VH-VL binders against Large ribosomal subunit protein bL9 (rplI). Designs and how they scored, part 7

Target 1, 148 residues: Large ribosomal subunit protein bL9 (rplI), of Lachnospira eligens (c4z4q1)
Amino acid sequence: MDVILLEDVKTLGKKGQIVKINDGYARNYVLPKKLGIEATAKNLNDLKLARKREEKEAAEELAAAKELAAKIKECTVTVSMKTGEGGRTFGTVSTKEVAEEAKKQLGLDIDKKKMKLDVPIKALGNYIIQIKLHKDVTAELTVKVVEK
Key: E = the ipSAE of ESMFold2; O = the ipSAE of OpenDDE; V2 = 0.75 times the mean of E and O plus 0.25 times the DockQ between their complexes.

## First folded at step 2 (VH-VL)

Design u5 (framework fv_umesolerbart)
Fold by ESMFold2-Fast, scan of step 2:
Structure u5 (fold): chain C 148 residues (1-148), chain A 123 residues (1-123), chain B 107 residues (1-107)
Amino acid sequence: as target 1 above (148 residues)
Amino acid sequence: EVQLVESGGDLVQPGGSLRLSCAASGFTFSSYSMNWVRQAPGKGLEWVSFISSSGSYIYYADSVKGRFTISRDNAKKSLYLQMTSLRAEDTAVYYCARVRFWTGYYKDAFDIWGQGTLVTVSS
Amino acid sequence: EIVMTQSPATLSVSPGERATLSCRASQSVSSYLAWYQQKPGQAPRRLIYGASTRATGIPARFSGSGSGTEFTLTISSLQSEDFAIYYCQQYNNWPYTFGGGTKVEIK
């Protein structure tokens, strides 16, 4: 019997694979435990449509992440730091602070855990924060640090 | 505030046509796929149509295929449903709903819905 | 198309009690299953997606479980604002399909 696997089965194969197995094993184990379904013409067509949907959805997810990255690249978040004699700054600007200001100033709800700084923000100036939006898409947000 | 507002619902005769609109505000409309979902009076929810963020991928329920056309205008932040050859069974409140595909490990379900617009098809 | 069956059609519970709602798919939808709450005259509100992930802002008393064909929505210590109709939806296959709904009403 040909069976479409609904999940990874160590001895048979990976989820989505079509495997030919003994009729008794299929009827007494695989099908009752819902580890697979019979590879009927209808079920094979359903699998084909599901795979096309997954591919389309993956492409849309990637496209959406690229669109958001392009928008973020045009944005600047302004953060203030206290300064003293000679222009020396006090403290460090955290990714938490940047996330809060991005939400306040740009309406962007960015997870601080997805933000990465190459160097700590300890002085006035412009910085680029990398934001991982997708497996294949990293956005660059400009952070402008000004005197309070 | 994230909002979707439907409009265009009306009383129409069987065989007639009607165009529904859904206006988006408070979010980047062009980053979301959009759906139409309907609900006949006193009945459950029925999915009608899908359009991707770019407009390139479109799907319909078999019950409306060939009669309804989904479209969007990202510059105007609007979603549309052109309905033709209307039947009594098309009588329903029509909701627009958004879905963002980028969710990490799980694909999003419909997270924001409009308030709905009533379409009545009756002779 | 995948048929979604919800049971019971109506569930009568008292405030503070646990409510358990069932949703069955005619074939596997993996974990691509969502739960929505709808009150009279209102649009549906997303509660759960991915079978078990609670949506932002949804109270901890709502929880989802299941995979494949059998799914459950549990409302622990039911509150007065939880009396509503609940729908499950599969989004694994085209067309997307909804269950018939379970009405949760006061006992």
Scores: ipSAE 0.000, ipTM 0.476, lowest interface PAE 15.7, mean pLDDT 84

Design u6 (framework fv_umesolerbart)
Fold by ESMFold2-Fast, scan of step 2:
Structure u6 (fold): chain C 148 residues (1-148), chain A 124 residues (1-124), chain B 107 residues (1-107)
Amino acid sequence: as target 1 above (148 residues)
Amino acid sequence: EVQLVESGGDLVQPGGSLRLSCAASGFTFSDYYMNWVRQAPGKGLEWVSFISYSGSTIYYADSVKGRFTISRDNAKKSLYLQMTSLRAEDTAVYYCARDEYYDVLSGYEYFDYWGQGTLVTVSS
Amino acid sequence: EIVMTQSPATLSVSPGERATLSCRASQSVSSYLAWYQQKPGQAPRRLIYDASTRATGIPARFSGSGSGTEFTLTISSLQSEDFAIYYCQQYGSSPYTFGGGTKVEIK
């Protein structure tokens, strides 16, 4: 029989796929475990509507992530460090501190675990922090470190 | 050793009834789908009926629907075929056959073990 | 129902020759196709399943190929014990259906 898969099944196919399978396997495993449903006209139409809704939601999430990334790219967060004689700095700037300052200065609520630095912030200067907003979108936030 | 032993074959008049049995041994009977397959003298193989391991799913060949009833008793490790309204064209050797089992997710498979068969002759 | 057609109905071969048996399905059965051997007075014996997988204990001279609707059983160097009737069977859809058989007989 034709069956619409409701989730991935290794030997049969991917979620949303229509597969022709053994009647016994369908009746004894796939249908009772709710891994799939019969490919009736009603079920096929329901699947098409669900796919369209899912695609719309995914597109909206991607668009929102891109808009946020574009906004972040234009922003700079300023963090201060205490320096000694000769320009020596004390300590490092953490992603926690950057997240706190981003919220205070820009109104951005960013998960510090999504931040990646290519080098530790141990000196005055400008740094770029990459922020993973979406599987296909990484934002770049500029952090300016100034003397306290 | 896996064994399937059929019994119950007999000479029956048209319109009569007969019950075939298949005794299973050497494996966990309750884990396997079972089938009846028949073969008329000098002819090919014809699938007759299927029953799932629990007995909840049953299929029949169009030629026997409404006349034959397949059943199983997992406690007794036995498969049955109740035949009614028998016709001359039901004359055949009836084989008990086991679907190959590799796990509980298996659906229909090929037949890995067959019994020796039991002869049903429908004649006046 | 899916109709299985085997050809030829009878194949006459000498020991040591190659035998090629054909099985066609009226609709696709994917790879859910098995081959059985039956000798006079005996129950069928499994040879090949999933179109090309040899069952345990079956000699390497037996090989199966094909998918969808066209399937072949080949016996590469026929031995005296190979003279028998061979049946194909689909188990892709209910009801199970068998081909009419190919009798492999000595020339």
Scores: ipSAE 0.000, ipTM 0.434, lowest interface PAE 21.5, mean pLDDT 82

Design u7 (framework fv_umesolerbart)
Fold by ESMFold2-Fast, scan of step 2:
Structure u7 (fold): chain C 148 residues (1-148), chain A 121 residues (1-121), chain B 107 residues (1-107)
Amino acid sequence: as target 1 above (148 residues)
Amino acid sequence: EVQLVESGGDLVQPGGSLRLSCAASGFTFSDYSMNWVRQAPGKGLEWVSFISSSGSTIYYADSVKGRFTISRDNAKKSLYLQMTSLRAEDTAVYYCAREWDYGDYEGFDYWGQGTLVTVSS
Amino acid sequence: EIVMTQSPATLSVSPGERATLSCRASQSVSSYLAWYQQKPGQAPRRLIYDASTRATGIPARFSGSGSGTEFTLTISSLQSEDFAIYYCQQYDNWPLTFGGGTKVEIK
């Protein structure tokens, strides 16, 4: 039978997909566990309307992410490191610290788990941090490390 | 069921080129970031390269930067690693591994079986 | 790069006993740490992510703990199928890095 998945099922497909599965599996597992619903005419029409709404929302989210990425590209977060004699630095600057300073200095609430550093921040200088804002949008934030 | 199947591993002479493929099935490939991880015979795991779900963000380990190119084709549900200027130290089993791309990172939840690349004269 | 150091390199334990594996990061990785199990001739399998979250299908005897630079993987009652090599991995910063592995073998 054809069923509409209500949530992601790794072996069957993604939420919202229509999958053809064995009738016994559908009736004994998928439907009772509320992992999917039967693909009736009514349910298919409801899915169609939901997809149109999701498409519009997805387009708006993508546009918002691109706009935010463009704003972030123009921004710089300044972080300080202690330096010893001869210009040696102590410690490293973490994505957690960068997220905290981004919120404080720029008003940006960025999830540190979405940040990836190209190079570990162990020295003074300028760094570019990649921030995943959306599956199709990655922002670049400049981090300027200065002497404390 | 979820499957990742690598192919393309071969015996190659130093300085040669080779293209690895990873075929995905049983899940929505475009929802996952993909990684290549290698393991030299009798050694540990070494991360090689990352590509985001859309293909827009790519990273490489310093040891392969400039020589290897990662790419993906979401329509074909395939991941690729183009390897050039191969060296003896590139000899390894190459695994493709998936990583959930929406929200927080969770490490590599599914790996392929690996494909062996041997670089020797 | 962040260097991940695992200890001991080899751990000999008897079935039913507790095994504790250590992983140390050269700098803080917060909780962005995963543990993998690899059996001879097989691909690695993810056991733990976010330092302490057990992956789907992984038995309750596997548990992870720690944050920052010090992490542990504990197998509370070792089964015969648990003899394998275990790797930790940080995913806080690029490049992603793995520990050298701990081989858990039968005593």
Scores: ipSAE 0.000, ipTM 0.478, lowest interface PAE 21.7, mean pLDDT 85

Design u8 (framework fv_umesolerbart)
Fold by ESMFold2-Fast, scan of step 2:
Structure u8 (fold): chain C 148 residues (1-148), chain A 122 residues (1-122), chain B 107 residues (1-107)
Amino acid sequence: as target 1 above (148 residues)
Amino acid sequence: EVQLVESGGDLVQPGGSLRLSCAASGFTFSSYSMNWVRQAPGKGLEWVSFISSSGSYIYYADSVKGRFTISRDNAKKSLYLQMTSLRAEDTAVYYCARHYTGSRYYWYFDLWGQGTLVTVSS
Amino acid sequence: EIVMTQSPATLSVSPGERATLSCRASQSVSSYLAWYQQKPGQAPRRLIYGASTRATGIPARFSGSGSGTEFTLTISSLQSEDFAIYYCQQYNNWPYTFGGGTKVEIK
């Protein structure tokens, strides 16, 4: 069976190569593990079209992430903290609270697990929270902490 | 040889919790994204949750968000689904299913487990 | 979420006849559509992916076509083992969604 390798496989060849292998080995190992695909004319053409679609979608996803990051950079979400005598604050503002307020105030649905704070939010003031939108795009959201 | 085997299905009272497991064998588990798909008795298929090959990206169906947690252990070649606050409508056969992590073209479910039955009833 | 609609819900066909199953997406899913076969008491079995690519080991009588929002699964000469429920699934957008299924039964 002629197979197009989707990744490097020792003893067979390099990614992208067409190799002739035993039918049993192809059926029981190479094909089930997605290390390769049968090299029919139809599969070769389908793979080419799939790669073009994947490239276009990847470019569109990156562009969308960059656009969203630019918009987020202009935004501020306001969170309140309880204060006591002398202006002391109690507790901390969590990424969960920031995510909830971002959704309520800005309509942004942001996964709190993608958020990173450089400094814990324990006092009134302005903070920048980093949001991982894409492997190559990190947004910066301003969080303004005010007295409750 | 190349297979997925689910376990952990049981009869549970409403409001209860269960943990499902899926054991992979015969392939490089860390090269595949994993999913949970369920099927209520006599009904169709419903996608429940996704976890990427590294565990960095996770998605849930709205019906289970906040109640179910998907996780994986690549060293143990296992996938998990922690279910809490179970409801009667969660009664279903739960399948684990894989898809390749490369080109989106191959993100169909090419391997399914045999399923494990979860019944939520009083 | 993208809604997948399959028709008909039940298709009655005699062995040897051609069966045509339809699957419609509420918005474009490009070619990221798969078909699965499920028999009673069994897990679903992969048939077709990328709208038209037959999975390894799937007989040539199964063929898929379509792109965007309209998809078709054709079984050119039904065998006794083909009587089952067939599901389409889009994997273009999160969440992944399935059609309601088409039951192919003996006439």
Scores: ipSAE 0.000, ipTM 0.476, lowest interface PAE 18.8, mean pLDDT 83

Design u9 (framework fv_umesolerbart)
Fold by ESMFold2-Fast, scan of step 2:
Structure u9 (fold): chain C 148 residues (1-148), chain A 122 residues (1-122), chain B 107 residues (1-107)
Amino acid sequence: as target 1 above (148 residues)
Amino acid sequence: EVQLVESGGDLVQPGGSLRLSCAASGFTFSSYEMNWVRQAPGKGLEWVSFISYSGSTIYYADSVKGRFTISRDNAKKSLYLQMTSLRAEDTAVYYCARDWGYSYEYYGMDVWGQGTLVTVSS
Amino acid sequence: EIVMTQSPATLSVSPGERATLSCRASQSVSSYLAWYQQKPGQAPRRLIYDASTRATGIPARFSGSGSGTEFTLTISSLQSEDFAIYYCQQYNNWPLTFGGGTKVEIK
């Protein structure tokens, strides 16, 4: 029996491959464990259409991430810090605070866990925060720290 | 064992027509996508055409589009390439080749025939 | 169409030496790339698929690497039977395209 593998099976092949195996092995092991399905014309067509849809969705997600990254690059979020004598600041600006201000000021809902700060924000000035939007897309958000 | 055997190659004058056949054995032909690939004497491999397992999806290289027609007969376990308006640059060994899986996640062409020579010359 | 460029066109090596063959795509093909070996008078034989997966029966000395636009086929210790022409092929986009080939010959 020809079987389409639904996942990698070390002794048979890779997910998506069609393998010709003994009918008994197929019926008693591969099919019951949902490691594969019979390679009928209908099943092949269904998997082909499902993969085409998945690839289209993946391409749309990548395009959306790139578009969002371009938008974020043009944005600045402003956060305030208390200053004392000589311009000294008190405390630090966290990624949590940046995420809260980005939502409040820009309408951007950014996961703080996807943010990376190369240096702690402990002084007034401009900072760039890297935001991982997609495995292949990193956005840069400008954070402007001003006196409270 | 699994094999593909091409036939139909011949000497043809420019502007002529020729039909190539590929006979499959040792596997469930109707479950596999198929390709035609050619190779001009002393040159590299050039993909020519693709047909899905059902015959409903077909693609052609720009160099042959409008002149060549790929088809298959799953009951006869055969693949065909109808060539018309042949040109000198169509001179090549033509291979049929099986593709694993389905058309949107290929694993390359795992089984090839021995090829059939088409010569277009006057 | 995606253009596949192989380099060098000819690679001269001695038995036992390592051969490294390059394949470049004009745009990303992800990991959807195969390598084939062709000896004179014979049909091509698939060596590698998905950029780095060895086909069944292919000796361990053959390995593939890369993703996106840059790919490499390595033969770690050339045997006399490995002198042949090698082709890369992308299957990410229509039309399917092959590289121009690299001839590996004895020095």
Scores: ipSAE 0.000, ipTM 0.472, lowest interface PAE 13.6, mean pLDDT 84

## First folded at step 5 (VH-VL; framework fv_sibeprenlimab)

Design i2a (from i2 with heavy chain G57Y, light chain N96D; at its last look DockQ between E and O 0.02; V2 from the best seeds 0.00; counts 0 for: pae E 10.0 > 2, grease 21.5 > 18.9, placed apart)
Fold by ESMFold2, look of step 5:
Structure i2a (fold): chain C 148 residues (1-148), chain A 120 residues (1-120), chain B 111 residues (1-111)
Amino acid sequence: as target 1 above (148 residues)
Amino acid sequence: QVQLVQSGAEVKKPGASVKVSCKASGYTFTDYYIHWVRQATGQGLEWMGWINPNSGYTNYAQKFQGRVTMTADKSISTVYMELSSLRSEDTAVYFCAREGDYYGTYFDYWGQGTLVTVSS
Amino acid sequence: EIVMTQSPATLSVSPGERATLSCRASQSVDYSGYSYLHWYQQKPGQAPRLLIYDASTRATGIPARFSGSGSRTEFTLTISSLQSEDFAVYYCQQYDNWPYTFGGGTKVEIK
């Protein structure tokens, strides 16, 4: 029986591979355990068509993420904080505050959990915040911190 | 940009082992299989096996079973291929190659190759 | 294992002319209408580069002058108008059944 693997199986192969196994092994182990499905013409055609559509969708998602990253790189969001003598600041600017101001000022809906800030924002100035838009795309948003 | 960078050339004596590294960048390391393919001087390409960097699972060509070990270190996005009990016939350039889309079983990106020379 | 045979071993072609490369598998590399056959280009001192996958689909960034055709056991790579950068060795590879095997290569050189 020809079987399309639905997951990696050490003794058989990798996910998506077509393997030849005897019918007893298929009936008693591989199929009942959901490790594979029979490699019928219909199942193979369905998977190949799904692959083509998945590749197209993945390419479109990547392109859209890259386009948005390019737009974000041109943007600056302004956040204010209180200062004391000599420009000394109190507290920090959170990713929540940056996300809220990005939505308000730029119309960007950014999940604050997708923001990475390597250095806490505790002073006035310009900062770059990394935003993960896609597994392979990270945008850079400029945050200008000014006196309230 | 996707890149696979391999360790440098090595000279070994018969009976020794060699461990070649392949460092990936520019993509999600754990989403793609890495294959190893070798090419003896002036010869064609010979597939050695694959590793799934996410799970650590491997599949080796029968010719190399028992002599080859492939491992992955997710923390530094690096795959290793170790070949033991080296013989002069193992003199070749060793390539790592990334398998493309999970359903497409082609090698879309290749490392620069590592020359391993086995001589007495 | 599936033996891949390429011909000719060497093909001498003038720039701007058409090159036709043949690849034959010892058994069908098709399953349910899909061909598990790929083409790679390798220049001296370099790693192979994917050209064509699934017999006829060009990889990203591959110029339209490269085309692939064929099914089952007989496959062809065509370069419609050779450019100076196209003089290289070309390999076919099957992925239908392990061990996954390559053809012996066709060297395309300037006539």
Scores: ipSAE 0.006, ipTM 0.546, lowest interface PAE 10.0, mean pLDDT 85
Fold by OpenDDE, look of step 5:
Structure i2a (fold): chain C 148 residues (1-148), chain A 120 residues (1-120), chain B 111 residues (1-111)
Amino acid sequence: as target 1 above (148 residues)
Amino acid sequence: QVQLVQSGAEVKKPGASVKVSCKASGYTFTDYYIHWVRQATGQGLEWMGWINPNSGYTNYAQKFQGRVTMTADKSISTVYMELSSLRSEDTAVYFCAREGDYYGTYFDYWGQGTLVTVSS
Amino acid sequence: EIVMTQSPATLSVSPGERATLSCRASQSVDYSGYSYLHWYQQKPGQAPRLLIYDASTRATGIPARFSGSGSRTEFTLTISSLQSEDFAVYYCQQYDNWPYTFGGGTKVEIK
C-alpha cells in the first residue's frame, strides 16, 4: 500500500513522503495511529495542495521579514549608559536592553536571541546590531548609546 | 448528533449566481471535508467538489471549474457553495455531504438539500 | 472518468423477497486490496443515506438485511428480505480516479 506519512516515522520516512508498506502494517499500525494516510488520488491531491500552501506561506514569511528588515533599517534605538570622569563608561549594553528599548521606542518586538553584536557595546556612540529575522533575511538596527 | 442544515430554496434567472449554505453541527467542523452533490429532478447524483473547512482548500469537478466557489466560515461551522452563470440545466437539488473517512471517501451525513430553480 | 453502470434501472420486488442490485465500473475501483465503492439509499424528497461503504462494510444503524459484495469492476447490493421501508432508489459511488462518480441508480419498487 502506498501511504502518505503525516509525521516523521523513523522506520518509514519523513512527513509528506509517499512510502510503500505492507497492507497489514498499514491497516494495523500506520493508518489507525494516523501516522499516515493512504495515497489515494484525493489524498495525493490534498498533499499537493498542502505543499502549494506551504510554498505560499514561505513566500509570505520571507516577504514579511524583508519588510520588517527595511523598517528596522530606518530606525534608531537610543540607549543610555552611565559615564564617569573623563567620559569613562560603566558596563555594557546588552541585547536584552536593546530589545527592551526597541519595544518602548519603536514598538518592535524583537527577540534578543536573534540579535548579534559584532563587538561589545562598552562606549558611547553608534552601533549596528544584526537581527536574524529569517534564514535569508538579516536586519540592521542602529543603536545610539548616549550618556545617562 | 451530526447534522448538516442547508439554506432554503432559491429561484434565479439565467446568468445569475446562487449561494447555498450548509451549517454543520454535532462534530468538530474542521475535521471533515464537505462535499457538494447535486441532483436534477428525477435524475441521478452528480459530484461537484469538496472543501477542506480547516484549510479552505477546494477541489472542483472539471465541469464546474471557473463557475463554482466553495468557502467555509469556521466561526459558524458553515460551508458555502456559490454557482455563477446559472443556466436552466443547473436546476437541481444541491446537497452538502460530509466525507466520513480519509480512506474510504464515503459520505456519511448529508444535508436535507436545497432546490435551486433557474428559469427565465 | 470512471463510469458507473447500475442494473436494472428498475427492480420490482415483493415484500419479503430478496433484492439483488448490480453496479459495474468501467474500470477497477480497487486500490491496495480495498474497493472504493459505496452504496446509498434515497427515498423521495430525502437526501441519500449511506448504506454500505468499502464494498461490504455496513454503515452504522443499517439493518443486517443489507449487504454488499464484489470487487474490481463488479459489485452487488443485496437486500435479503425486502421491507416496506426499503422501497427507494439505490446508488453506487466510486472513488478511484478523480472525480467522484455515481451510478445512475436502481429504483426498487413494490411488485
Scores: ipSAE 0.023, ipTM 0.615, lowest interface PAE 4.8, mean pLDDT 91
ESMFold2 (binder alone), look of step 5: mean pLDDT 90; pTM 0.918

Design i2b (from i2 with heavy chain N59Y T105E, light chain N96D; at its last look DockQ between E and O 0.09; V2 from the best seeds 0.00; counts 0 for: pae E 14.3 > 2, placed apart)
Fold by OpenDDE, look of step 5:
Structure i2b (fold): chain C 148 residues (1-148), chain A 120 residues (1-120), chain B 111 residues (1-111)
Amino acid sequence: as target 1 above (148 residues)
Amino acid sequence: QVQLVQSGAEVKKPGASVKVSCKASGYTFTDYYIHWVRQATGQGLEWMGWINPNSGGTYYAQKFQGRVTMTADKSISTVYMELSSLRSEDTAVYFCAREGDYYGEYFDYWGQGTLVTVSS
Amino acid sequence: EIVMTQSPATLSVSPGERATLSCRASQSVDYSGYSYLHWYQQKPGQAPRLLIYDASTRATGIPARFSGSGSRTEFTLTISSLQSEDFAVYYCQQYDNWPYTFGGGTKVEIK
């Protein structure tokens, strides 16, 4: 009997795989325990449709991430720092602060945990922050640090 | 408009292989599964299998497993069906067909068909 | 495999008359309230064309004179008033089990 695995079964395979097992094992163990279902056209087609849906959803997520990345690339977030004599800056600009200003200035809800700074922001100037929006999409946000 | 355009008629000897192409247009090629169905002269329709043009995944009818290979070239929106070890019984018109949406599970668009003749 | 049997093999009908085509499955093709059965029309030298899917839903662009009914193992395609362009071969197809299988077809010819 051909069976679609509903979960990982060490001796049979991975979830979603179609395996051929003897009818006795299927009827007495695999099927009753809901470890798999018979590979009927309906069940296989359901699996097919589910996979198609997942693929499409994944593609849509990727597209959305790319679109957002393109949008972010065109944006600049301005952050103010205190400066002392000689232009000395006090403190550092944090990802939290950048996220907050991004929300205020651009209306973007960016998770600070997805932000990566290559170097600490301790001086006035322009910086590029990497924002991981997707496993395959990283956005570049320009941060302009100005004097308060 | 959605179109599936297949390659021209083929004449093959027994034991040879044939590769039929199906070029899709008018829709997002990777969004729809493509099926192959053949029809012997004056006979009914026989389902052969399907391919996911996006992932390249395939599923073949048991009857053709080991003898049929379906592939896709996304760059030119084309699906191929190769049948090896040809026999006289393989003489038929071969159709590619697009599967409907996620819930349809029907063939909503068909190619014009490709006649494959297997003869000594 | 599920065997699909269509009857009659040939149906002679006059234009304007009602045509009733039967399709029988060797086992039920129903699941969760749905019937996994489609109907196709094929004219000479052409590819099949989808008419009805899921036993009773008309495909896009299909005239209202075409209707499908049935469940489990017995299905019917009805053409309420046969038009000249309706003379063709009609196939039913199940998708309940692999492989997908088609009926032998019913040829609707002019009386």
Scores: ipSAE 0.040, ipTM 0.633, lowest interface PAE 2.9, mean pLDDT 92
Fold by ESMFold2, look of step 5:
Structure i2b (fold): chain C 148 residues (1-148), chain A 120 residues (1-120), chain B 111 residues (1-111)
Amino acid sequence: as target 1 above (148 residues)
Amino acid sequence: QVQLVQSGAEVKKPGASVKVSCKASGYTFTDYYIHWVRQATGQGLEWMGWINPNSGGTYYAQKFQGRVTMTADKSISTVYMELSSLRSEDTAVYFCAREGDYYGEYFDYWGQGTLVTVSS
Amino acid sequence: EIVMTQSPATLSVSPGERATLSCRASQSVDYSGYSYLHWYQQKPGQAPRLLIYDASTRATGIPARFSGSGSRTEFTLTISSLQSEDFAVYYCQQYDNWPYTFGGGTKVEIK
């Protein structure tokens, strides 16, 4: 029986590979466990079409992420901090606060857990934060910290 | 630049076989399926099947089952189509065509065609 | 297998005029809003050239005068203002399932 592997299977092959296996092994293990499907003409066509759709969707997601990253790079979110005597700041600016201000000021709905802040924002000034929009796309958002 | 270059014209007797080559260049050979399409003189196009050059997997249209064999040689980026038990009705131009990227299985690059003439 | 029927077999058109070519599939070639149908142009002695994929999307480098439309079983290719280089044979092709099949072609020639 020719079988298309749906995932990597030790000693049989890699995901997407067509392998010849014993009919009993296919019917009693590989097919029921959904490790593969029979390589019929219909199944090969359906799998190829499904992969084409997945590739198209992935390309659209990547393109959308790149477009958003380009827009974010031109944006600035303003966040205020309280200052005391001598201009000393209190506390830090959190990713939660940046996400809230980004939504309010720019209409950006960004998951704060996708924000990477290497150094705590403890002083006034301009900062760049990293936002992971896609596994292959990281945006840079400018955060301007001003006095309240 | 993507290019598919096919072998030259063939004249065959009924009952013989023919093997047409299709050499690919300008792209990663193993990333794209190659299809074969033939066209009898003054007639329309007829799809014969495909080969996955990476795995060697093939699909042949039912009309050609048992007579057609497609193979690939990765070392020289070449696909072969062999058609056996030739009949006069097999007289046609045979094209190889690359399946395009993920956009919907169109044939974006074609070879120049190989005329196979089957006559006594 | 899915039979593709093109009409007319020959279309005589004057340069600068509109040409409309029809393609009918023996069963629907649609799934989830996508039509699995392509159009190719072929000039004498040449391989076919992709014009339109997925019923309505122009391939790279194809002039805007070519447009495709339709769904399910009925499709059209329109050439809005025929140019001298457009006199050729045009084929529709379905890729909904194997074997992939082509229509018989429409020859567009000078009236």
Scores: ipSAE 0.000, ipTM 0.520, lowest interface PAE 14.3, mean pLDDT 86
ESMFold2 (binder alone), look of step 5: mean pLDDT 91; pTM 0.918

